# VH-VL binders against o60147, part 2

Target 1, 175 residues: o60147
Amino acid sequence: MLEKNKYLYIFRHIQTNQVLLSQGNVLKKTALFQLPYPLQKPVAPNGMRPAKLRKDHWVPLLKVEFPNESMFQSVFMQLLNYRKYRSVQPLTSDLLKLPIPVRRRKIMRQEVPNTIADLADILNKEKFPENSVRLQLSDKSDSEYADWPPSVQIDSEEIKLSRGFREKTTVDEAR
Short names: E, the ipSAE of ESMFold2; O, the ipSAE of OpenDDE; V2, 0.75 times the mean of E and O plus 0.25 times the DockQ between their complexes.

## First folded at step 1 (VH-VL; framework fv_lerdelimumab)

Design l3 (at its last look DockQ between E and O 0.03; V2 from the best seeds 0.00; counts 0 for: pae E 9.5 > 2, placed apart)
Fold by ESMFold2, look of step 5:
Formats: structure tokens, sequence, C-alpha cells
Structure l3 (fold): chain C 175 residues (1-175), chain A 119 residues (1-119), chain B 109 residues (1-109)
């Protein structure tokens, strides 16, 4: 049987609040290319992209179930485009006055609300059928970053898994 | 030169409160996560808490969750640990530690401040 | 105690090689880091991210890992290496973010 992906998985970094989008419930190292970096190639923490993916530092932010793979792919690509568009915008003069590490951390701080707002904006524009998109959050108060269309049903139960979106195997949990 | 200086330790009765401070210098404090790590006399190291660079994320060891609060004031380059409902088991030297590249490695440590909960 | 298990004590002759081990299920998935602590002093990071040394740490210190075990190796041990050594990693049980091993006292003979 063909498995058609209709799930969007969004991860948050436990310390920086950076966001990564995923088609699967486990992050791949290539997801790091979603994070912008300065024109030069500095080593972290002077860059916005870590040199290596540390899976233990990325936790669930939200999960979205779409009606089908086509809708998932459309939304996923639009989210990536929103992030790319934001990354090339000129910085404000207030941000440019800050030391580079402080400036980058201030930008990182906005990734969670910006990503949630971007998702809601896309879902409002695409006019999905009522209650056809199921949204589950790790913290339901994060839904307050945006106004959601009637197509979105927000799950009453929060995500409680602390290690990605998949359950740990028996060998990993043996004690 | 990176420096971390803890203060606020002392002798306190069980059930009381104490606030620790860590003064940071020699690096951009607001760009790094910060940790508290403790060591009971004659015992090993125990991780206590972490706070993200902007204060938005805080995590605690189960042994202190609900009783201790980590905080920071980036305008004063200062890390805090508010310790409420202190128990004899909280007696330790408390170290302030800097996160290394946000990877959870503690590259600089203070010299510690002693907290004694006297029963 | 912690989820990371270390031998309480190890001895090495001056100039010889010693291996200090750290075992735990979390080490199957996460890197270990290693800290040296001398009496009356704060800990010092000696190895991170498998086998990286911070500036100022001698190249006689190295790290490795296999399965659920991480190791700190000191080749050509010197008198100044006498200290307590702690491993540290993520908490695999989900109760804490980080956990230290119980520590290993290294004696240089």
Amino acid sequence: as target 1 above (175 residues)
Amino acid sequence: EVQLVESGGGVVQPGRSLRLSCAASGFTFSSYGMHWVRQAPGKGLEWVAVISYDGSNKYYADSVKGRFTISRDNSKNTLYLQMDSLRAEDTAVYYCAKDYYDEGYFDYWGQGTLVTVSS
Amino acid sequence: SSELTQDPAVSVALGQTVRITCQGDSLRSYYASWYQQKPGQAPVLVIYGENNRPSGIPDRFSGSSSGNTASLTITGAQAEDEADYYCNSRDSSGNHLYVFGGGTKLTVL
C-alpha cells in the first residue's frame, strides 16, 4: 500500500526558538538548510545555522494533518517560501545597531510566532473545506499568534512527546 | 576574559528561601544559554537548571522543579536562581555555567557559592 | 545516582595510558562531554562532541564512543591529570535535560 504523506511536522529548538519544518516525524540533517546565515560563513553562535543537527535539541512545536498529500505539499512549499522571503528582507536600523550575536538572537526569537502566523495566512488564502485540517500544538496558547480559518480544527489534546514526534523504541528505553 | 561570579549563598533553615546571583563578564551574555549545576559536599555534579539566551525557555531537574526558578537580566549581565521550600538535600556548592554553542556543554564555570540548609 | 555509570576510581602509572568509561542508554543517541575537577576547584570542560578539545586542553586527552559507552582516554598520563572526571549527556528518560555520571577519581602513581 502506497503511504501518502499528509502530515506537516514543525520543530522548535529548545534554547534558540529556531523553527524547522519537516515532512517526516524525524528531522533530517538537510532540514538545517532552512535556516538563514550571513553572507560570510561564520561558526555558530555567530551564524543562524548550527554546524550539525543535534536531534536532542529539537522538540515538537506543532503537527498538521491535511486532507491529502497535494494540499500538504502546497502548504509546505509556501511555508518555505515565506521563510526565504523574510530572510532576504532588509534589517531595520534598530536591529543593525545591535552586536551581531544579539541581533541574530532577537531575530530567532520571532521564528515561532512568525511561522505560526505564516501557516494561518496560507490556510486562510487556500480556502480548504471546513474542519478539514487538524492542528495539534505542544502549547495550545501558541494558537493565539494567529487567526485561524474555519477549515482548521484545533485538537484539544496537546502533544506531550518530549523527543520528536515518534515514540522511542524499546531498545532505546530499556532500563 | 570570561568571568562568572556567584553570590548569595549562606546558611538557611529548611522551608526558607534563598536567591543566588551570577555576575557575568567578558562575553556577550545575552547571546548564550546559562546553567546552574550543584555539588553536595563530597558528592558528584548534579545539573539543576537552564535558561535560554533570551529567557524564553527554562528547564529544571525533577528534584527542584516547582521549587526553584531560574531567571536572567540581560541588561545587568546577571543570572539568578530563586530557591524556595529549601530542603536538607539542597545543601551544595552551586555553580553558574555558560553554554557552549547552545549544545549543552559547559565551557566556563564560576567558582561556586555554598548553600547550607541546616535542619 | 544518575543514569550515567562510571567506575568510582581508576589508577594509572605516570606516563601510561588510561581509559575512563561512562555507560548509559542515552549515549546510543547523544554525544558525551567530559569534565575534569581538581580539589577545591570548579570543573573544566576537557572533551565535547565526541572528540573535540577546547583551547588549552592537551592533545593527550581524547574521547570516543561505541554503543552505550563513552570513553575518555589520557595517553601519557601526567601528575597534573590527577582529578575527578565526570561525563555528561542528555537524559534519555525525559525527566531532566542533562545528567552527569557519578564521577571517576583518577590517581596517577
Scores: ipSAE 0.006, ipTM 0.572, lowest interface PAE 9.5, mean pLDDT 83
Fold by OpenDDE, look of step 5:
Structure l3 (fold): chain C 175 residues (1-175), chain A 119 residues (1-119), chain B 109 residues (1-109)
Amino acid sequence: as target 1 above (175 residues)
Amino acid sequence: EVQLVESGGGVVQPGRSLRLSCAASGFTFSSYGMHWVRQAPGKGLEWVAVISYDGSNKYYADSVKGRFTISRDNSKNTLYLQMDSLRAEDTAVYYCAKDYYDEGYFDYWGQGTLVTVSS
Amino acid sequence: SSELTQDPAVSVALGQTVRITCQGDSLRSYYASWYQQKPGQAPVLVIYGENNRPSGIPDRFSGSSSGNTASLTITGAQAEDEADYYCNSRDSSGNHLYVFGGGTKLTVL
């Protein structure tokens, strides 16, 4: 059986800029488990592992199309690992000088550029075939957060923003 | 079902070494940080050490720093605690504990293994 | 290193409400977690992150915090709630160090 294209959707929270990875164009409740529960006071802004998923608070950041499941899984797992790794790294001296609320906000604001950079780094290391991965961004300027390898083809068109989900494609409907 | 099983405890003399193991099952071991916590007989809980999900980061309580080494083998779903230069005050039940969603809470505990350091 | 202090023992009448308090500098910066330990058993997480209950923990358990204190409240204490309770938090000296309180023995009368 031939493998079909696989899509990775990355969503960002419209207020906190937190990031969620999704295997589909519609966010699932289980995606919230990607977000850590705050250990430091004060309570994180709304959106950090909320009790309920508010799909209308999330917008697509980017869409990545992979030619097969293997490539998708590899990148997906590595993205999760990169995120986990960062979460356990010591805070920089500069961050430690900031009040906890300010520090937390600053860290949260970095999630989008960090995720994009992570994705690029992972793809650079994977050395996939040229133009084998298609990338669509909601904002083309976000592509400037990283250098992309030849395996990545950046679409000239930006993705249409849709809160909580993206329009279904034929491939997505077949899932 | 999550299960943690400690082993390796026993009676040792001061200055000797002992290695504890914790066999994990029922969850993706390689995705979570792991902790050691000990409890002296009739006393309270004392945090000992933590290791990150991939083993790249390790932290210790001051009471054991320089003497104990936490490690893990994700291929074997096993957590370890190498205890060197053991002291009488190290006598305790040693628990391995799973980190709750890698957040720093302890959601699952083993039943513990007793280490007795006595001359 | 940070320290967390607890009263060594408290008592509550069956069906009544009891609050166990933990105090320490680290609690100004970090949320506490609470663990229940019965004789001869491993500790069990009952409250984390201010007021969150893991699955399987009765809703009579709740958490709160104020200043440098954290509290575990049992509303409508049951006989099976008799146990030792420990608070825990990250150490104020670092995000990756942890400290337990001395524990509180709860007796249900």
Scores: ipSAE 0.022, ipTM 0.585, lowest interface PAE 8.1, mean pLDDT 86
Fold by ESMFold2-Fast, scan of step 1:
Structure l3 (fold): chain C 175 residues (1-175), chain A 119 residues (1-119), chain B 109 residues (1-109)
Amino acid sequence: as target 1 above (175 residues)
Amino acid sequence: EVQLVESGGGVVQPGRSLRLSCAASGFTFSSYGMHWVRQAPGKGLEWVAVISYDGSNKYYADSVKGRFTISRDNSKNTLYLQMDSLRAEDTAVYYCAKDYYDEGYFDYWGQGTLVTVSS
Amino acid sequence: SSELTQDPAVSVALGQTVRITCQGDSLRSYYASWYQQKPGQAPVLVIYGENNRPSGIPDRFSGSSSGNTASLTITGAQAEDEADYYCNSRDSSGNHLYVFGGGTKLTVL
């Protein structure tokens, strides 16, 4: 049988911990449209979305291999729906008391724990066969953000890096 | 559709210079990195050089570093390879290739232009 | 050595499955890409990353990667698949270099 794509890649920003989902191991600039937070003022609908995709600023967070393309599509679409749901929730009173830059940083930092928890919630809801879903994590401690179902096998193999020809760069959050 | 057409190849004596061109069409040339890859007669592929979408970053294989210069003119949708101090071992078909989102995957290739360095 | 190693030749019977392998230390850090080249023609990208196919590449082509090894699998080989196949990876040294394997000539019997 011929199989379609059955892999989900999740990337995190090295400074902000913002998360991007990808159907392949290559991030396209359109992935930035997944970042849903609006800028306060001047009014801009894309919020904390970077103006351009810097591939050297994004590293693999985790990689998931599903038994087939249908299961991949189901989980991928549910993750996008979870992210959309989170983006439209009212901000708590505590967050509203923070200065805008501090508030944005706190919200962005939570994307990693939130995405991992959402993935685990979806996988617990779906009744996949035992050890049928293979999960690789760049940092094994990130598995502790959730309880995983028996369907999940956590692999110890390292996730491979981007092949981009730009030199890897780090920048200050304060710049 | 996407097309890459190389030109400028020919027979040249050792120590001389030659400039290759690659004319691009069917995509937004100024948005993508570009590569040169060569293949000696009857041999395998060898990566030569890459240039970023805006020309600000360039990288070369050790075998050509200091002798070859990659450049581009985004207003003309054209990629160049200036080859100086040519050696017999530079004899090859030279391909230009489009980079897939700066990841170093060569998604479209030209048909190649033959460079023969001979006395 | 930063070289990628491929067997120079492999054969497969029409309709059978063949696996072409590429080995090198850079594959521990970076995914391979695979190129098909027919005599007198330019190479064609058939697989990039772990298992991504460009538009127009038949589903019978798939990729896999584990440790220092990458593989191209053709399930149900056809006569038109007879070609040279090259793997490519980024060099894991401090330089930004791309390295091709030596190529594998596939013969479809």
Scores: ipSAE 0.426, ipTM 0.794, lowest interface PAE 3.0, mean pLDDT 85
ESMFold2 (binder alone), look of step 5: mean pLDDT 92; pTM 0.951

Design l4
Fold by ESMFold2-Fast, scan of step 1:
Structure l4 (fold): chain C 175 residues (1-175), chain A 120 residues (1-120), chain B 109 residues (1-109)
Amino acid sequence: as target 1 above (175 residues)
Amino acid sequence: EVQLVESGGGVVQPGRSLRLSCAASGFTFSSYGMHWVRQAPGKGLEWVAVISYDGSNKYYADSVKGRFTISRDNSKNTLYLQMDSLRAEDTAVYYCARDWDYYYYGMDVWGQGTLVTVSS
Amino acid sequence: SSELTQDPAVSVALGQTVRITCQGDSLRSYYASWYQQKPGQAPVLVIYGENNRPSGIPDRFSGSSSGNTASLTITGAQAEDEADYYCNSRDSSGNHLYVFGGGTKLTVL
């Protein structure tokens, strides 16, 4: 009998600051489907959805430990929903007047603060028990992007990844 | 000058096939997604299909799924729509159009259209 | 699936302001784009991304959105603005599926 997952990992791209969600400390190639696919040709090297998962290009942003699988599923599903709609949302008038490469870099740079704000918003709406959710951030200052509810404990412990996560070769290329 | 020119329309019997072409000029065709949009006589616009800049992703309206195939040849700057199992309700002017941007729906350049009449 | 509803017809006097509306649940997530179509001609994009005009589109055309509704406003309508107007948006699936409104016939009196 397998233990049901109660951990959420979020990774950020070292160049673009795009983020990916994972149910474990191993980032799978299928996580790339969380990123929008451009109909138009992307400007290299900052394409919106890369063709290959380069594990050495993604670093942990944060880890969330929930007391049970039900709470994990609720938050994970809501966060995926927020991410889906954010990635295809229409741009503000100010952004639309910028050249496409400048516009895309500015949008990508905001994914880290946006994801943290979305996570906090979900946790504030879900009235979980006090100190029941453990949040670990690679950079503790990222906690300042949001106001956190009493249910959240913030830790500064280093996020541990599985063996092979940072391999430069894409081991799951065949899926 | 940016231009799209459709061709291949005509009169065809129900159940048969027809292939439409759209010739692009005046821009880097291989950098843009492309759409097919149709309009039945006296009716409104109906989106049909879209293809990504490299042809790797394709999406279709439910009314044409399984019957129509969108494709492109970037070396010839040409977009195609293969229409199989044609029905009377497929009678329309078919436009090709260039996709505008990543985050919003928009088609900034349209062809003149080509008429497809499915009659029995 | 996704449906965008437009009034079938609207009239405006020369030089006056007219608003054409488009309603649908997809508009809560995506801005509408607007197309002008004159008889026998291909559609022309007049507004995209809520309230942006392509080059060559007169400044009398503007767009707005609120909740599930998008609007195209023509301030100081001209005779050449007489046409069919279509709103267009992405559907709720997020799978690059697209939907047009039924169209609004604008008559300039």
Scores: ipSAE 0.138, ipTM 0.620, lowest interface PAE 4.5, mean pLDDT 82

Design l5
Fold by ESMFold2-Fast, scan of step 1:
Parts: structure tokens; sequence; C-alpha cells
Structure l5 (fold): chain C 175 residues (1-175), chain A 123 residues (1-123), chain B 109 residues (1-109)
């Protein structure tokens, strides 16, 4: 089924700060394939692997509304490419000197600022019309991780998830 | 409307090579990963390979790794499967299938399928 | 690679409800997708995620998931539902990314 999407949701893990991208306001179990990502990463343990998707462990980081599907596709593609690029970069010598568990936590902690910076960089390179992109952040201070172009309107409001969020993203087993 | 049309199947001797093609229309081909899935006569479905939207990432089933090569030409909206060192066990109908997700091959499902092309490898 | 287990065959009377099950360790982490295949035809997606139907799929088709098991339910089975049904899920290790169940042949009596 081809769907015409114009909304990007980004979620963060409440403890690890790992990030998941979603093409709508329902976080699907299949989004866990982003963790770890990508498979060809030889040295970086980029992703604590949860046993299952727990909706209560993931909170909205930000929501982006694009004026049309083609702009959404362009930005989403570039964001995935930036994440791929980061995954193949060599670890710094300082990180390699840390014990593996400490190194992993430090890398994961940076996913939130890195994702926000990547999004802003992409939006700065694209020449969208003034005020055409609506960005909602759960915490307005996260906007300080980057400089935003004139195409972006920034709000800090509660991000509304679909009523089906719980049912579609988590298997609710008996207690 | 999404349409996938496979071609290139036929009868081939063991150890030889064959190249399959899949012509895509009705969607932005360059935005989606593409899969090959096969089905031996009277048997079930077996996933064969996937290629990312830009061709940079490829994954293969253990049974074909090192013998088959998946590729694509986004300018022609065409997916390919190069099959080398063919074995009798490769006899199957080969389906081209579209991934459901934009720019992602790790989280999707197979939302559209072609009609398939038969490959017969003589014993 | 992990495996997905389906019963080879199941029967249902016209108008009755049938459940087809798929079992495997990957289903603890990932939802299954379900495909209907009629003789001589390509597979058709009928359910994806836990319980999402593509446009054109009748509402008598539904999905559910619990533990290591995914189920496809057809409520009020019709003659045209007679087909082979395959589940599919992500394989959790290595480069072999996807695994299909062996298929269940549904006969509508």
Amino acid sequence: as target 1 above (175 residues)
Amino acid sequence: EVQLVESGGGVVQPGRSLRLSCAASGFTFSSYGMHWVRQAPGKGLEWVAVISYDGSNKYYADSVKGRFTISRDNSKNTLYLQMDSLRAEDTAVYYCAKDSEYYDILTGYFDYWGQGTLVTVSS
Amino acid sequence: SSELTQDPAVSVALGQTVRITCQGDSLRSYYASWYQQKPGQAPVLVIYGENNRPSGIPDRFSGSSSGNTASLTITGAQAEDEADYYCNSRDSSGNHLYVFGGGTKLTVL
C-alpha cells in the first residue's frame, strides 16, 4: 500500500537516549530494526537492544510537518543517510580507551543531539519556503542543539500520538 | 497503480548463469528497497535478497550468498538478479517484491508482488 | 536462521471463523505480515504489523500477536478465501533478514 506521508516523528528512549524514526505517529515494532543499525558496523555497539518494543520506554522527541510528500521524502531520506554515515565513522581514540559499557552509554547519549543537529543541517541545505516546515519539540531547549533556517516554525507543545499508539506498537499480554 | 513485471526466466543447465529483470512502474522506484522471493514447485516461499533504495546495501539468504548478485538501475526503474553457479535446488518461480518503507530495507514487508518468472535448472 | 512454524493444513466451514497460527522466536520482537496465495497466482499482502489491512482487503481478515505466536483470523470465511497463507517475519541474526513460515493450506468446506 502506497501512503502519502508528510509527518516525521522522532522518538527517544527514556534511559539510553537512543533514537527511532517513524513515518507517522505510531511507533511500530519493526522500528526496532533501527537498533542496532547498520549491520556492517564493525566496532561501534550502537544500540541497546530491548527485549520487545515498550511504548512506555519511548517518548516523542520531535515532530516535523512538511507541506507535501516530496519534501518529506527528501528530508527523511537525507536523515537516514546521515545516520548511516555516522555509523561507519571510526571511533575516536578517547572513546576506544573507555571500557565497553561506558563507551556504549556515551555513544548512545549523543544520539539525541546528533539527530537534532542532522535534521537542522538537512533543513538548512534545502531551500523550503519561509515558515513552510512546522517543528514541534517536546522540550524547547533541544532546539539549541542547532541553528534553524527561516523555513522552520518552532513550537514546544505536547506531541499528540494516535489513539492506536499502544495497540499497534506494543503487544499487551495478560499482566 | 503499482506494477512489477519479471522476465529472464527459462531452462538452464547446472553450473550456468542467468539474469532476471524486474520492470517497475506506478511508484517512485528510487525511494524503495526491492526484494527477490522464490518458490520451488509445490513448496513454500523463500526470501532470496534485498537491495536498498540507492543500491548501497545488499543482503542475501544463506542459500544463495556468494552465487547471486542483486542490483538495480534507478534511471530505468529496473531490478536485477544475477544468478551464477546454478543448482537444481534453485529451480523456482522468482518473484520481484516492493518493500513497504521509504528508504529502509530493515523494517518493511512486501506490499506489492510481480507475477513471477520460472527458472528451471536441469538435473 | 530462525524458523517460523505453521500447520500445513486447516479447514473451515463456509461462514465460520478460522484461525491460522505462526510460531517462532522472532515473533517475540517483531510483528508478522501475512500473504494469501491462490494457485498459479502471486502472493497478496493481507495483514501487516499486528492488525493492519491494506486497501482492498476485506474486514473479515484480522491479525493478533502474543508472545512467540502470530495469528491470522478470518471471521465468516467465504469460498474465495480458499488459498495458501504464509506468515513472514524478520530473522534476528546475520544477513539472512527475512523468514517465511511453511504455509497453511486453507480449505473452505
Scores: ipSAE 0.000, ipTM 0.553, lowest interface PAE 12.0, mean pLDDT 81

Design l6 (at its last look DockQ between E and O 0.45; V2 from the best seeds 0.00; counts 0 for: pae E 6.0 > 2)
Fold by OpenDDE, look of step 2:
Structure l6 (fold): chain C 175 residues (1-175), chain A 118 residues (1-118), chain B 109 residues (1-109)
Amino acid sequence: as target 1 above (175 residues)
Amino acid sequence: EVQLVESGGGVVQPGRSLRLSCAASGFTFSSYGMHWVRQAPGKGLEWVAVISYDGSNKYYADSVKGRFTISRDNSKNTLYLQMDSLRAEDTAVYYCAKGEWLDYFDYWGQGTLVTVSS
Amino acid sequence: SSELTQDPAVSVALGQTVRITCQGDSLRSYYASWYQQKPGQAPVLVIYGENNRPSGIPDRFSGSSSGNTASLTITGAQAEDEADYYCNSRDSSGNHLYVFGGGTKLTVL
């Protein structure tokens, strides 16, 4: 579906606060490849990468509508690169003072704000046309994690979640 | 000092089985994923298998899937590779390697030679 | 399955700079790690991530990445740097999970 190809969904894990990027509102199993392999002792439930994709454990964090698929793909790849870069950077002195399990947990908790900040930074650099990118957040307060460029129009309405659905539709509201 | 010592290599006929061991020391073995990597004589490195820190997750290269089984005993700080239905193309030096969550191998054993020949 | 491609052999003059490149689709998504192997020895990690060196690895070794490529650079090659070098990355297909390049034999002249 061509129309869905311009939508970026960012999901967060309800327990670990880990983040997954998705093209469209349905997470694919391959999305788990964004997470580190569960090879080492984890500090969060279900390890660093769950063995199976539990769709019910992932909720939308934000939705981004791009002018076209090309812009979506560009931003998507850049987000992955930012994430990769951050994962291999030296730890701050403050983090190094913490026990390893605590340190890892703290890092994981920062995935959401870091991802939002990354997105804003990428969009600032891309210099898209004014109000050409539409951003919808599950929590409006999350927009405070970054300064958004003029290209971004923040939707006044939050993403609405319902049981069994990632996003409420007009049909769901009528129920 | 991290040490990995492979053992169990030898000469076997095709179709036979062999079990390799890797004794680990110098680090908290039970906290890390472990890998097997092999290298045929005069050839490059080939990733074989990985096992998670607690043994709950195992993954294999297609070339060995269904024939090889990776396992570990954390109480003995030992990694194993059960090789069944061995083929001539399985001839290689087999290395055990310590994994990191960033998906690299920071320590390697010296390897053990497995020769499959009729 | 993903593949990583390396030049089979490269040469560098003593004290000069050489770059060994690894190419593959998986490198668009994952960092490469690099391993040095000398004859009759086990591989040794020399670079991981974008540009991280393990303890004991000389600072003349560095890493970089661009697009679907990763590169290992030796600035000021020494005689002892003569070895085979392998790149490694995740397999983006999810089938093999990890994949090595074919290796590059570096000769120091």
Scores: ipSAE 0.029, ipTM 0.661, lowest interface PAE 4.3, mean pLDDT 86
Fold by ESMFold2, look of step 2:
Structure l6 (fold): chain C 175 residues (1-175), chain A 118 residues (1-118), chain B 109 residues (1-109)
Amino acid sequence: as target 1 above (175 residues)
Amino acid sequence: EVQLVESGGGVVQPGRSLRLSCAASGFTFSSYGMHWVRQAPGKGLEWVAVISYDGSNKYYADSVKGRFTISRDNSKNTLYLQMDSLRAEDTAVYYCAKGEWLDYFDYWGQGTLVTVSS
Amino acid sequence: SSELTQDPAVSVALGQTVRITCQGDSLRSYYASWYQQKPGQAPVLVIYGENNRPSGIPDRFSGSSSGNTASLTITGAQAEDEADYYCNSRDSSGNHLYVFGGGTKLTVL
């Protein structure tokens, strides 16, 4: 039997650089559950979870094409585990020296490079066939946050979509 | 060392009011969300309420919404729970708990017993 | 439903491994934290953020998660581990911001 290609979509917030992971090319409102609710004093900017998903605030960061569902599920679940693990690590002494607003800003700005590094670490540890995984970035220089295994082919063309990953003529992914 | 000390528990008749206090020390009280958690005799833990670090957000379990009011005074490092229209089902040990950035309760008080009986 | 479900009781032979589970839809999005409670005492945090132990918690305690299920594992159970264990997590339904499981009584045989 033939297996369908499967995509992992990763979004970045245009202002805070927070990251959201998605199995589809549009974010669902439940993706916001990946973000904290600020019961503790937040650093600036405000780390509060928005009441609604505003699709115009979340832009493509990258997408990964896998040849089948099992490869996708393996990588997606590992990425979720890395994010959970990273979110609970104790703050470093260098971070604790910073004023709270500066500390939070620095933590949030690391989400993009950290997510890219986590993805690459997962792919380096997996035993995928050469060139079996295609990576496309909105900014190709972001590939420089990590060293990529032979299984990854980095697409020469950047993602040009301005809102989500949905193609203009494809309606079945918008609903 | 972080300490949380509850007070104000006692025996009260149904329909009456009681105010609990929690004195906090050993941490920057105004930076953390604070919680009340209760446990009826022989029963499990029940989350009751939370107040954000600055008091601007308050959330309640459905069982107490409209009857209980959580508040804080950051100048006194004190958390409060005003309990109105008390019912027999509110009988419990009430714990003060410190919230943490990653949504867990890292420090708990010793608890104060509230008994609602006629 | 925003509830967290735990088995009410679990038994383990001294020195053996036991797993206490907590199940709920919110665990797909949020970590569970785990609390030990002995009779007449306040709860004590034993695991947070997947698999972090607070200072003073023995390394026989560990945590894990899969799908909508979180687990507390005690490897080499000791008599002093006999207690009630509660999981807790966020719930974003707007009615209960945080929710505890019903608790699991661990008996060490």
Scores: ipSAE 0.018, ipTM 0.520, lowest interface PAE 6.0, mean pLDDT 82
Fold by ESMFold2-Fast, scan of step 1:
Structure l6 (fold): chain C 175 residues (1-175), chain A 118 residues (1-118), chain B 109 residues (1-109)
Amino acid sequence: as target 1 above (175 residues)
Amino acid sequence: EVQLVESGGGVVQPGRSLRLSCAASGFTFSSYGMHWVRQAPGKGLEWVAVISYDGSNKYYADSVKGRFTISRDNSKNTLYLQMDSLRAEDTAVYYCAKGEWLDYFDYWGQGTLVTVSS
Amino acid sequence: SSELTQDPAVSVALGQTVRITCQGDSLRSYYASWYQQKPGQAPVLVIYGENNRPSGIPDRFSGSSSGNTASLTITGAQAEDEADYYCNSRDSSGNHLYVFGGGTKLTVL
């Protein structure tokens, strides 16, 4: 049987280094609500739909395989919440000295190390079985942003950016 | 000296709107997330809303989502809470609170009383 | 939202030690902060990040944590310490970002 709801897919913006979390191997427009600095404004006054997603600007960062759906759901929800807490933290004094566009770029650039650190923190606090969680990274050196618990096994094979998470380029569409 | 001064409270009928203000001084207002916390008469503290340092991120307690809007004007060092569709259960003293690293509230205003009654 | 549970009331004799506890699942992952509130006044931060005191808070106030429990200890309670005490932490359930305990009324006899 095809396993379902056991994978967390994490994407990175090619220019800004902003991070989006996804329950599927393809990003949906609603993922844009995760961003502190939205790429475009919502269409409706009530914010019913997010701005258009440019899928060609997002590449794989990390794929996490969980042993079951409950562990996946727990970690995914906690990771989304960690991002909310990060977004309301104070600015450091060094960032205050920078012009707004430069400041935002510097903050966005830190989302990759921050997301990796947050994921590791969540997994260290959750007592999962040894070697039960499998990580596959696009750049294995990104694993060095955190100390991983015994529950985590890091795949020696990196995700090929040309294939994305689907064994195809991130812009490929099946017809 | 850090000071937060709330204003705009009063008596209002159910279904009406009210706007609260919080004037901040003594710190770099534009660097900190700001919170609204309320306390119903004789009851405990309830977190209501937070806004990021630049206003780009806003989060609300489920009890006020869709009815309250938090905003700020960094040029005036002022935090706002627009309260629409007010209910009797919104009756409370509303405190403005400054956020800090490690998710605590280091300074609070004196509060402003909102009474929703007919 | 996750709950933070506090006993509603506790008493201590002048000069004696009292411990106020806060219990909840979020405390397994996050430190509590503690606030003192006297009648008709705004809350005042007394402890944050497990055991840090803001400037101006007496050294008789201390914090500790173990498992799902955070504690505020007042060593040598004074009459002026009579107040309501609230713990606060991140919400582990994700329904709100922050959650307060129900408060503990401290009476100094």
Scores: ipSAE 0.691, ipTM 0.890, lowest interface PAE 1.0, mean pLDDT 86
ESMFold2 (binder alone), look of step 2: mean pLDDT 92; pTM 0.942

